# Ledger of designs, part 5: VH-VL binders against Protein disulfide-isomerase A5 (PDIA5)

Target 1, 129 residues: Protein disulfide-isomerase A5 (PDIA5), of Homo sapiens (Human) (q14554r378to506)
Amino acid sequence: WMQNPEAPPPPEPTWEEQQTSVLHLVGDNFRETLKKKKHTLVMFYAPWCPHCKKVIPHFTATADAFKDDRKIACAAVDCVKDKNQDLCQQEAVKGYPTFHYYHYGKFAEKYDSDRTELGFTNYIRALRE

## First folded at step 2 (VH-VL)

Design c17 (framework fv_cemiplimab)
Fold by ESMFold2-Fast, scan of step 2:
Structure c17 (fold): chain C 129 residues (1-129), chain A 120 residues (1-120), chain B 107 residues (1-107)
Amino acid sequence: as target 1 above (129 residues)
Amino acid sequence: EVQLLESGGVLVQPGGSLRLSCAASGFTFSDYWMTWVRQAPGKGLEWVSGISYSGGDTYFADSVKGRFTISRDNSKNTLYLQMNSLKGEDTAVYYCARGYEDFSYAMDYWGQGTLVTVSS
Amino acid sequence: DIQMTQSPSSLSASVGDSITITCRASQSIYDYLNWYQQKPGKAPNLLIYAASSLQSGVPSRFSGSGSGTDFTLTIRTLQPEDFATYYCQQSDSTPYTFGPGTVVDFR
């Protein structure tokens, strides 16, 4: 906090509250959004998860690298939110983070390679070509 | 200022070979997808071939697969189209064009074209 | 391969008219469609990319719309320099096919 040192510090902004190129999806819009993109890499996460916290900057940088590409999206789903629990169960998310690649909304494969900007970017570039 | 200049178009006998060149200037050539588009006299545009920024990935129209090869030399800012087993149907003005956006594959800058005539 | 068709094949118009050209894809290409203008003896010029995005330097009287399989190019208040051939082109998948073109002639 800057203006009131006596108050407790304000909560840090959530990933969803940050201005980034990541598409934050919920159960209600997940299917319809994915159908409109040729390639979507989805990160299923929990905000409290240490492994997720490490990956968020890398995934965000990847999304920003492809921000002007209309065929590609990097999307995230917060599986701790009550409204997303059914979605995460249906997508067989058993741990966090979990990365799935969807082609025109259809599940194609699980991404299990390096959880770095370079790893994600190389994966997506290969899909494009 | 972005400039693309094609060269190499000449009259060739059917079954012959020809290499076209496209000299690029005014931009960082290695950052862009490049493509060849042709137009037969009095006809419409036909996409022929495309190449990724590094040259690692190449794409071809069905009409030229197995006969044409696309390549690039990023140190010389030059794009090439090697044409083998030429047919009368390959007679066209060949345009070199820069990919506006790698993933959208729109062509934002075009050369003036070079005429290839395949005839006996 | 994705087939592209354009309608009409040709049209005659006068300066000041508003005209519309239609482009249809044989399957859904979302908004992966570009429009080009070609004047006699010249290379094509990009007008619109991603179905509706106006290329820098292109006059605002040009506009594009559509998604999926049906797309339109509209030229509002036609100018003398707009008499040309117009092509649509899909960029969803290789080969990146062009439509057959629409010739816009002076009436």
Scores: ipSAE 0.007, ipTM 0.553, lowest interface PAE 11.6, mean pLDDT 88

Design c18 (framework fv_cemiplimab)
Fold by ESMFold2-Fast, scan of step 2:
Structure c18 (fold): chain C 129 residues (1-129), chain A 120 residues (1-120), chain B 107 residues (1-107)
Amino acid sequence: as target 1 above (129 residues)
Amino acid sequence: EVQLLESGGVLVQPGGSLRLSCAASGFTFDDYAMTWVRQAPGKGLEWVSGISWSGDSTYFADSVKGRFTISRDNSKNTLYLQMNSLKGEDTAVYYCAKDSEYIYGAFDIWGQGTLVTVSS
Amino acid sequence: DIQMTQSPSSLSASVGDSITITCRASQDISSYLNWYQQKPGKAPNLLIYYASSLQSGVPSRFSGSGSGTDFTLTIRTLQPEDFATYYCQQYDSFPWTFGPGTVVDFR
């Protein structure tokens, strides 16, 4: 684990409160949203996690880089929220951050490479379609 | 049909400034990141600078950071490299290159290059 | 910065030979490696991207392999137009860095 799962959330505004190109998803809309995108890289996170906080600017920059590509999405799921607990368990999220690539809503693989804008961008560009 | 054409390379004195241009044609310029790569006479390739498709993000090699700036005018399909405080070691052929459709960081189309010589 | 090295620095070969060029990164770059060909007096052209993917329009006699820190470019049945300098380039981390090049000369 990156951080204790029982740690309290930070007092600062959530990532979802920032207007970015990241698609913030919840259990109710996760499956339907992913089906509409050819490629989606999903970041499963907890707001209190220090390693998640470090990655958020990089992941956000990546989402902004692909904002005009209708086939590509960068999405995030807050696993601390009650409405997302079942989703994060179903997706076998064991720690934060966890990155999954989905092809038309189907889980394809975990992303375990460099957690920088460059790393994420290179990964997405390398997805041949 | 897809073409990149560099211009602006000349002889410049040390400490001088120069702006290089790269004219793009045959593709949708504002869909792709662009880069500058240089090659000193008889030497290998060195990546210099990169810019995102929108122009919002720019990247530089440490050797040129603070001296060079990269910019683009998507309405004119043109990439620029502004070079300030030029040094002898900046002498090189400067290539403009286009990021690949699939891979960010793979350069699939290159210009012919423009020679910059920094000498007194 | 990630340092790239290539071996050999130069190679002499004849038409019809099969040759291999090696590229090494100073740290793990996964598969984020490209290979370029540069003919005398010309701009480079992309041969292989993402370690092993052949660029459209490039002859199938070119192939790339490897991951992590060690990579190989192979040219089967060398043709006259293949006498050139070959460069590897990593794009795992900024600054992007090129290898020093391998010169393939006619014997």
Scores: ipSAE 0.007, ipTM 0.541, lowest interface PAE 14.8, mean pLDDT 87

Design c19 (framework fv_cemiplimab)
Fold by ESMFold2-Fast, scan of step 2:
Structure c19 (fold): chain C 129 residues (1-129), chain A 120 residues (1-120), chain B 107 residues (1-107)
Amino acid sequence: as target 1 above (129 residues)
Amino acid sequence: EVQLLESGGVLVQPGGSLRLSCAASGFTFSEYYMTWVRQAPGKGLEWVSGISDSGYSTYFADSVKGRFTISRDNSKNTLYLQMNSLKGEDTAVYYCARDYSEWLGYFDYWGQGTLVTVSS
Amino acid sequence: DIQMTQSPSSLSASVGDSITITCRASQSISSYLNWYQQKPGKAPNLLIYAASSLQSGVPSRFSGSGSGTDFTLTIRTLQPEDFATYYCQQSYSTPLTFGPGTVVDFR
């Protein structure tokens, strides 16, 4: 015979609620934050996106690897939040996840290589050449 | 022109601690990543640790993680390796080397090395 | 961790010979591979960086090639000072790792 239905598990913490080195940015602090870092790789995402969910651990590991480098940042923007819609539209985000590299706050290029910790780390390393 | 001089290598008992120093001259020390590479007697090269130009970022081989710390004093042009909880397998000549390229990890100048022996 | 292997582990050669040493990475490392020379009792010297770039001051008889997982160091017209141990090293990912070395001995 079957087991009685059980209450659903507690909701998982959001990426923003996890204690990581990823900088979670919103429309009102995006520009000022990026200007302070020589190199920033930004992940534009939606919490409902399965592809985003798969990449998050890899991107987080990359951010943690560079946490003590004051010239490097890995940042994320939740494009589903109402207050971020204008930002994501201005940055020409057409799908999730989208990865952009910024140099002292200026958009330089879209990252579209491997969505793994190794891929992200090598990309950031190459930017220093 | 470029010179790197290691010092501090001595005989130490297992479980002991030791600090190595590397004195740099002939270049702008504060602009370069630096590294420590070791070589056990009769064996090959093993990368140990690296540090960014400012000292903010540090990197370690798994074999030394949690036991060794790397630091630098840019005002004195000196690189340090603090070695704690030393084991027999840490016995090696320790080389200080300059990382020519940020993040690329190739070492264009090396010191002559300092021998650390861990034995009872 | 990325593991590096070298072939052969040792070779015997005469002055004037041309020799080839190979290095293989356990996964693709693009062109992030460097070659070092070490003479007995001395510190290593950088010969080649980024797979094929000759370090300043290194004789042109040394050359490197390859990308991805397979790399080659070639020394043409071997000189007496070239009898040494040669190491490859990847800088693609931490921890940085060296190959086990190739000993080039006088025949």
Scores: ipSAE 0.000, ipTM 0.532, lowest interface PAE 14.4, mean pLDDT 87

Design c20 (framework fv_cemiplimab)
Fold by ESMFold2-Fast, scan of step 2:
Structure c20 (fold): chain C 129 residues (1-129), chain A 121 residues (1-121), chain B 107 residues (1-107)
Amino acid sequence: as target 1 above (129 residues)
Amino acid sequence: EVQLLESGGVLVQPGGSLRLSCAASGFTFSSYAMTWVRQAPGKGLEWVSGISGSGGSTYFADSVKGRFTISRDNSKNTLYLQMNSLKGEDTAVYYCAKDEGYTFYSDFDYWGQGTLVTVSS
Amino acid sequence: DIQMTQSPSSLSASVGDSITITCRASQDISSYLNWYQQKPGKAPNLLIYYASSLQSGVPSRFSGSGSGTDFTLTIRTLQPEDFATYYCQQYDSFPWTFGPGTVVDFR
C-alpha cells in the first residue's frame, strides 16, 4: 500500500529504546552495575540537548566496539528523569554531556577529550595497558 | 576511620513513641545513603528503612510503614528514626548502617554498634 | 516479598576446616546477593557483595558463588575469628530481605 501522507510518522525511538551495547542505567542500579565492570565510561545526558544528540552515535559505536570485552562497559544516564536527579547531583553533573570514568564502580576521573568514537576508543584502550 | 554511633534505645510502653539517632563521622555523610536494620533478641536481621544522601528518597519495610519515619540532618552528620505506635514485636537492637552509594547501592559496608529498644508494659 | 532461606541453620567446625553455607531465594534474584558476618555481641560486617565480589579488607579465604536462586558462601581453612553467624541478603526486589542466618560454632 501507498503510504498515507496525512498520517504522522511514528515517534523516533529514544536512545534507551534502540538495541545497542550501551548500558542505560538509573539511580537504583547505577553503582551495583558499575562494580561488576573493571572499566566503565559513563555519559550523563539530557535527551533534548543538541550536543548530546551529536555524541550519541559516537558513544554507541564505542560501546559496540567493546561489547565482547567483559571488563569494559559504556553506560548512559538520562539526568532529566526524576529518578536520576539525585544521582546526577551526587556525581557533580553540571552540564550535558558529561563523561566520567569509573574503576570497579569508583569515580576515577572526568573524560574531557574528543567526543568521537576514535577519542573514546583510544581512551578505553589506554586503560587496558 | 568510619564510625557510626546509635543512641536513644530505651524501654517504651506499647503504643508509645521514640526517636533514635545515629551520629556519623569519618566520611562525607551527605554523599551516602543510610539505612536502619534491626535484630530482635536471639533472632536474625530485618531491614527497616533507608534514606538517600539528599534525604529526598525514603523507603520502608511493610512491617513499619506508616508508623516509622526516617530523616537526616546533613549539617549535623546525624541519621534519625522516628518510631510511633510501637508494638512488642518492634523490640530489637537497631543498627544504623552506611550504604556504599548515594542512592541505595544496598550493600552496607559499615555498621554502628546498635541501640536496644524494648517495647513492654 | 522475596523469602530467603539458609542451610544449615547451624554447623559445628574446627579450626582448619573448610565449610560451605547455602542461601536460597524464593525467586530469581540474578546476582543481587550480599553476605554478612556477625560475631556475638557485635554488629554485622559485609563480606561479599554481588554474589561473588570480595569486600575490601576481607580475607581471601572467604568466597561466594552462585546466581539465580542458589548461592554459596565458602570459608576455607577456618580461623578462630570465623566462628560467627552468617547472613545472606537479597537486593533484587524491594523490600530488602535477609536469610535467617547460619551459626558457625566450635566443635
Scores: ipSAE 0.006, ipTM 0.551, lowest interface PAE 12.7, mean pLDDT 87

Design c21 (framework fv_cemiplimab)
Fold by ESMFold2-Fast, scan of step 2:
Structure c21 (fold): chain C 129 residues (1-129), chain A 121 residues (1-121), chain B 107 residues (1-107)
Amino acid sequence: as target 1 above (129 residues)
Amino acid sequence: EVQLLESGGVLVQPGGSLRLSCAASGFTFSDYAMTWVRQAPGKGLEWVSGISGSGDYTYFADSVKGRFTISRDNSKNTLYLQMNSLKGEDTAVYYCAKGTEYVYDSYFDYWGQGTLVTVSS
Amino acid sequence: DIQMTQSPSSLSASVGDSITITCRASQSISSYLNWYQQKPGKAPNLLIYAASSLQSGVPSRFSGSGSGTDFTLTIRTLQPEDFATYYCQQSYSTPLTFGPGTVVDFR
């Protein structure tokens, strides 16, 4: 799941280095950014986690689909970075990937449905309806 | 009275480039997403590209991604489609259409008359 | 991507007939389905949006129904001007996708 000691390092570029519609957040800007968005789905992850790697293209595609709706954001937090450790502990992230939905910056629920573009899209559409 | 007028369609050789324009009037242009839809001779409708009202967000069908660019000039009420690396399969009538507030939930209540782009084999 | 299919691909009908066209989505799209009419040599015209909402200026003989994956366009008492191609389109998620179309021909 999370820890695979035989997994090679991720190839370059990293997810953050790719030009996508995913909003990459760090401890310094997490709270202030979420307060400005009505709906944010956040993926807490580790770059080398196999389950995270499988979800990244689905989550990225979902972010791209809704990018022109200023009330919606798909955000990601790299919990392996030292600067994000406190944030991930405060948000009670116990494993990777973990998905949280925030309403105007307030934690509302964990997303625990399908980790596919279809699953994420259905969830976000329900929030807009 | 809402009007959309396309221009720019011509015969182009494969590998060539072309820019299409769509002049809009009769509505607050910057409040609406806009789209390009094409139709190959004797074939059905294919959504090509969409752009948000602000122009900040653009979307493309897989068939044109990396080759086409959509843009808009809200001060001139004009939508553009820049087509590069044209292929025979891009031969179609290209329609400009008015969307809704967001590209992802758009229906198209007004359409231009279309402009024919022919790419020789 | 969400794929759209229509049935039948074509149908022949006479003035005064009532006809139905079906549209199916590869996944649930709630009620975010739109119908268009296209006459030869002309741009498409919006008939129905949000599965069942009749566009202003469209005759009441046109109606839409359905939700989820299965949708129907019905034309009651077909008129000469209704011989055209009809397309469905999903507005649930990008990329937006159209069905392949249904040709309504004179019998």
Scores: ipSAE 0.397, ipTM 0.823, lowest interface PAE 3.1, mean pLDDT 92

Design c22 (framework fv_cemiplimab)
Fold by ESMFold2-Fast, scan of step 2:
Structure c22 (fold): chain C 129 residues (1-129), chain A 122 residues (1-122), chain B 107 residues (1-107)
Amino acid sequence: as target 1 above (129 residues)
Amino acid sequence: EVQLLESGGVLVQPGGSLRLSCAASGFTFSDYWMTWVRQAPGKGLEWVSGISYSGGDTYFADSVKGRFTISRDNSKNTLYLQMNSLKGEDTAVYYCAKEVYDTWSGDYFDYWGQGTLVTVSS
Amino acid sequence: DIQMTQSPSSLSASVGDSITITCRASQSISTWLNWYQQKPGKAPNLLIYEASSLQSGVPSRFSGSGSGTDFTLTIRTLQPEDFATYYCQQYESYPLTFGPGTVVDFR
């Protein structure tokens, strides 16, 4: 018997460990990756934040909806990771979640609308047209 | 070896319909975007349409929008182009091409079929 | 739509020559440009992707350069098999567009 019944169950997969269409970025690949995509909506988050946890399924569904579009990406940055703290400060992230739209790597605007799959999808569809 | 084989090109009357097929082999068809590019006799290349891995996203040139439909059957490794309301200007060799899409390596057509000739004439 | 132009429309060259073909986009396309070769009666073949990346199997005498709106394809020490039509193609936005082609003829 290989399973230990007294051991706690394994922790739930982190967002980064889930197989989704969300691009998980870090400080050392953030700028080069955004330059390759015409439109990127970036979610800056903290894994412990309740508001972030609620929006993650909606943002993930949005990323999956646009996975086949060669010019669009939905990306995420974990601002709690040591290596990402400088990036999140440079991008003026003041709270979690924060959503920024980048056009070929250039910051264009902050997304402040509905944090649902429908809200994100409508925003991105408007950018495509 | 990657192979793409187009079929279906024939002489069609103006206003008619025709379906082209592209049979793919030598690669995992469902992992790639696919495209149709045409070339009128003695003219240059014109991109016609593109389709995503699943077939869930499709794109068309303005000249064919509303008249042509692109689709794929991943279980049969086959790409289709349904052509309706054909015009004389649609006369061309139609090429099927495999599209590599990668955030780090760009977006390009690495393999092309031999083409199938569609002639629209009365 | 992004319009692509090529110069010259045709050129005559001899084996051993070095030639340059230019491609211009109506708006900036970064480095998102490909080059294709088409021999008479044959399907096109990819030569260069993302402005300057040489496709596997393509001879090193082919090279590409440029960014923004102006791009060049250079063929050093032209070989008999290089007499063909060359097309640039942008992938910055839909619809995807090709240049009108440059015919390289034997002199």
Scores: ipSAE 0.007, ipTM 0.577, lowest interface PAE 10.5, mean pLDDT 88

Design g02 (framework fv_cilgavimab)
Fold by ESMFold2-Fast, scan of step 2:
Structure g02 (fold): chain C 129 residues (1-129), chain A 119 residues (1-119), chain B 112 residues (1-112)
Amino acid sequence: as target 1 above (129 residues)
Amino acid sequence: EVQLVESGGGLVKPGGSLRLSCAASGFTFSDAWMSWVRQAPGKGLEWVGRIKSETDGGTTDYAAPVKGRFTISRDDSKNTLYLQMNSLKTEDTAVYYCTTDFGEYFDYWGQGTLVTVSS
Amino acid sequence: DIVMTQSPDSLAVSLGERATINCKSSQSVLYSSNNKNYLAWYQQKPGQPPKLLMYWASTRESGVPDRFSGSGSGAEFTLTISSLQAEDVAIYYCQQYYSTPTFGGGTKVEIK
């Protein structure tokens, strides 16, 4: 018997489990949530995707930068989850990551610029006016 | 995936009326702005009008040549867009396309339905 | 309304050569607050509906080949096909969405 066994390290948190300002959405709440925000930039992703993994810290930093702006949201949808597959298909997501901008829930355009905090932040700042 | 299917076109006399329908599938119709765009035989494209989603006010806008004569409506429960055309003129002869309208450009188009206004 | 003018009306280009289509708006379609040009390009092949090629002047629609590129800003825009292929024979239209949507008159691209 051991007096002081070392506890196993906690499992690495998923993006959804991290304490961030990113709104993690599912098919059940996607439409309702987007309609409440004037501007939403949505990242459609797959957890296994290497390109997605590199963008996540940049997108998270962007969401955190705008956390106090009530009109702006940065949201993410995990397209690998069974319950989100219909949503990602309806939104015409054909690869990961895919970025869409929505205005009061209406799809306005696909974001195809730099996948960096600076790129996302400049894009969102332009939308505020 | 996204499909738009127009119907209701045909031959009508000047001064007559016609109603076009557009059946939509493969996307969340209720959240989309929708437009009608027409094309006279052998001519270019002309925007006819649009209807916004209910979230954006559900309002309609029309091009000057059709304002007061044409009415756009939608039935979100049936995923269907309509164009009611009244007081038709020979210059209204065209293929009428149903389109999705996001950002006020047109990403998806139906195959079109021909409206011929002739005596 | 903003008037869109395309030139030339018709263009004949040999296979593999560059095709250039011009589009001019009667007013600037650049929105200074977001630095975006409210300009789209469409391709229409015989017997088919138009297909979106380009939006925000230079953003290529998904599935559109890299040989298509858009350029310009303000009131003068260009669609370039770097190496014309047989399937590119079509009429091309520019469209502004800065105000009430209006289209250019179209440019017919044919093989020499």
Scores: ipSAE 0.000, ipTM 0.505, lowest interface PAE 20.2, mean pLDDT 86

Design g03 (framework fv_cilgavimab)
Fold by ESMFold2-Fast, scan of step 2:
Structure g03 (fold): chain C 129 residues (1-129), chain A 119 residues (1-119), chain B 112 residues (1-112)
Amino acid sequence: as target 1 above (129 residues)
Amino acid sequence: EVQLVESGGGLVKPGGSLRLSCAASGFTFSDYYMSWVRQAPGKGLEWVGRISSDYDGGTTDYAAPVKGRFTISRDDSKNTLYLQMNSLKTEDTAVYYCTTGSYDYFDYWGQGTLVTVSS
Amino acid sequence: DIVMTQSPDSLAVSLGERATINCKSSQSVFYSSDNKNYLAWYQQKPGQPPKLLMYDASTRESGVPDRFSGSGSGAEFTLTISSLQAEDVAIYYCQQYYSFLTFGGGTKVEIK
């Protein structure tokens, strides 16, 4: 079978439109939201970035693994949105994806290790001990 | 087509330093993750480390045996990848390959450059 | 880190016969969110760099003959050469890319 070429398929939902345990943040709520969690790993990304697209399933699975832990959050910030440009500049994001760990809303360190579910989960588990 | 050409290998004494280069061509170098993989004579493959693309911040990861001694860097204006090797040990003797592909497996390899660490 | 173990260390097979190489990971490299096994296979001939044969455990790299097939899931994987040709004499390596990156020790395939 063949689809009408003038009727494109509906667009796929964006990451932030998907129902996952990833906490999608914007400049207006970033600081206040991070203060509520002991440990937050934040992924700063651009929707067009191929490397971001490959990491998204891993990061989402990590968020889902920790969804019931009241002390842990995995959050994401779309740095291409106009509303988030000041935030991403303030957080010194120079490329995508960039991962920062925050302790009660305070920047503690950049995560530079493996961008897989196992890498992220091992990192977060180490923070709890 | 994609080409990776390593250089800088040679004979060094234990405790010495050496810098390897990898000249890349045939692709948009700045868009790619780059890795170093080594192979000791008659032995298997061992991943050394990687550096992310400029878009991903140029972040580096290293295998445990080289962490703290080796540094990976890149110069996207020259399409060149570097491996700075310090505090060299005899067990660092190997052919060093420059690799790229998807960021998690490698469909492109250079021919390799031999590093011999011996007294 | 994930440890990769290959068996056998060496394998002698007659031309036209089936060659089977095994690879085991110390933990699962299956990722449920994208339904893929993060495992690759490489072929290396003397004096040459490795060449990618297979990725995602069973997806053949472009240009690789269909006599090469990958199977397995989780922590146990197999590379099969259905009918060994002379040009297939090489050392074969598995590699996981689930957490960082580690290679198996290699399996040497020789003609009887």
Scores: ipSAE 0.000, ipTM 0.537, lowest interface PAE 15.9, mean pLDDT 87

Design g04 (framework fv_cilgavimab)
Fold by ESMFold2-Fast, scan of step 2:
Structure g04 (fold): chain C 129 residues (1-129), chain A 119 residues (1-119), chain B 112 residues (1-112)
Amino acid sequence: as target 1 above (129 residues)
Amino acid sequence: EVQLVESGGGLVKPGGSLRLSCAASGFTFSEAWMSWVRQAPGKGLEWVGRIYSKYDGGTTDYAAPVKGRFTISRDDSKNTLYLQMNSLKTEDTAVYYCTTEGLYGFDYWGQGTLVTVSS
Amino acid sequence: DIVMTQSPDSLAVSLGERATINCKSSQSVLYDSNNENYLAWYQQKPGQPPKLLMYYASTRESGVPDRFSGSGSGAEFTLTISSLQAEDVAIYYCQQYYDWPTFGGGTKVEIK
């Protein structure tokens, strides 16, 4: 026999597989990582969520804009992974996407403004003033 | 031209106190993260602690051996960094360096000031 | 705390010959998101403060000669001086900045 000549297209890379400046965190490194950064904006998400998929390019662009600032991080947590379920419950994540701002690892507030690169960038820059 | 000049070192008895100063010039001091790094005679380098810029909250971090005994502060109006050392121990004997802490490590260093703790 | 271990403690190399210094961290200092190793190298000459030579394991600081090169990733790193010159006699330190800063014990490079 001959193998199927029409091979399926390669799967699209997941957000975690893309080379970006977003810090992809899991339950076992979340708290230690956030303590090292003065300002971290965290996106809690589910890969299947359409609203999350729409925001990912904007959040990624924001992370890339701050990549050279050691004090600032844009981080993401995949709440559907088994290893992250306890973390997302502890952080009181009730839906996706949810955005939290942490100051040296301490929860400070939820981000509820525009889910665009401009919105995220303006928010982060205001934290320094 | 960036310059960092430490002063205030000297001989002090165990249990005593000493305050170090670092005069900075040639850069925007108020925007810089500053650190103290020490080196015991004939030994390696040991980070003591850092202070963030006022725009980054002016908070401090300390290495475990000095936490609770040493305090880092800054006076942006005078471009000066301070290290207040209390409850000094013989193992605190070292040359103390004032450093700027950039994105990639400690990019500028002063000449250092010697602190000797002995009876 | 991340523990940094350097080897050898001292190294004697003839002028013009290659010097190799090793540095190991007790855990990885590679940030997955930006694929950068948070490791620096310093040179300290007698009577002088340390000078930053290298950052991100392999990026030379401005003004550092091409004979200095850094390599490695994760937890094992090397600083190489391809052709030792008299002015390179110094103690070399590795340092991680992935967590609270910690330094290796230093490697003394001297002429044989």
Scores: ipSAE 0.000, ipTM 0.531, lowest interface PAE 16.2, mean pLDDT 87

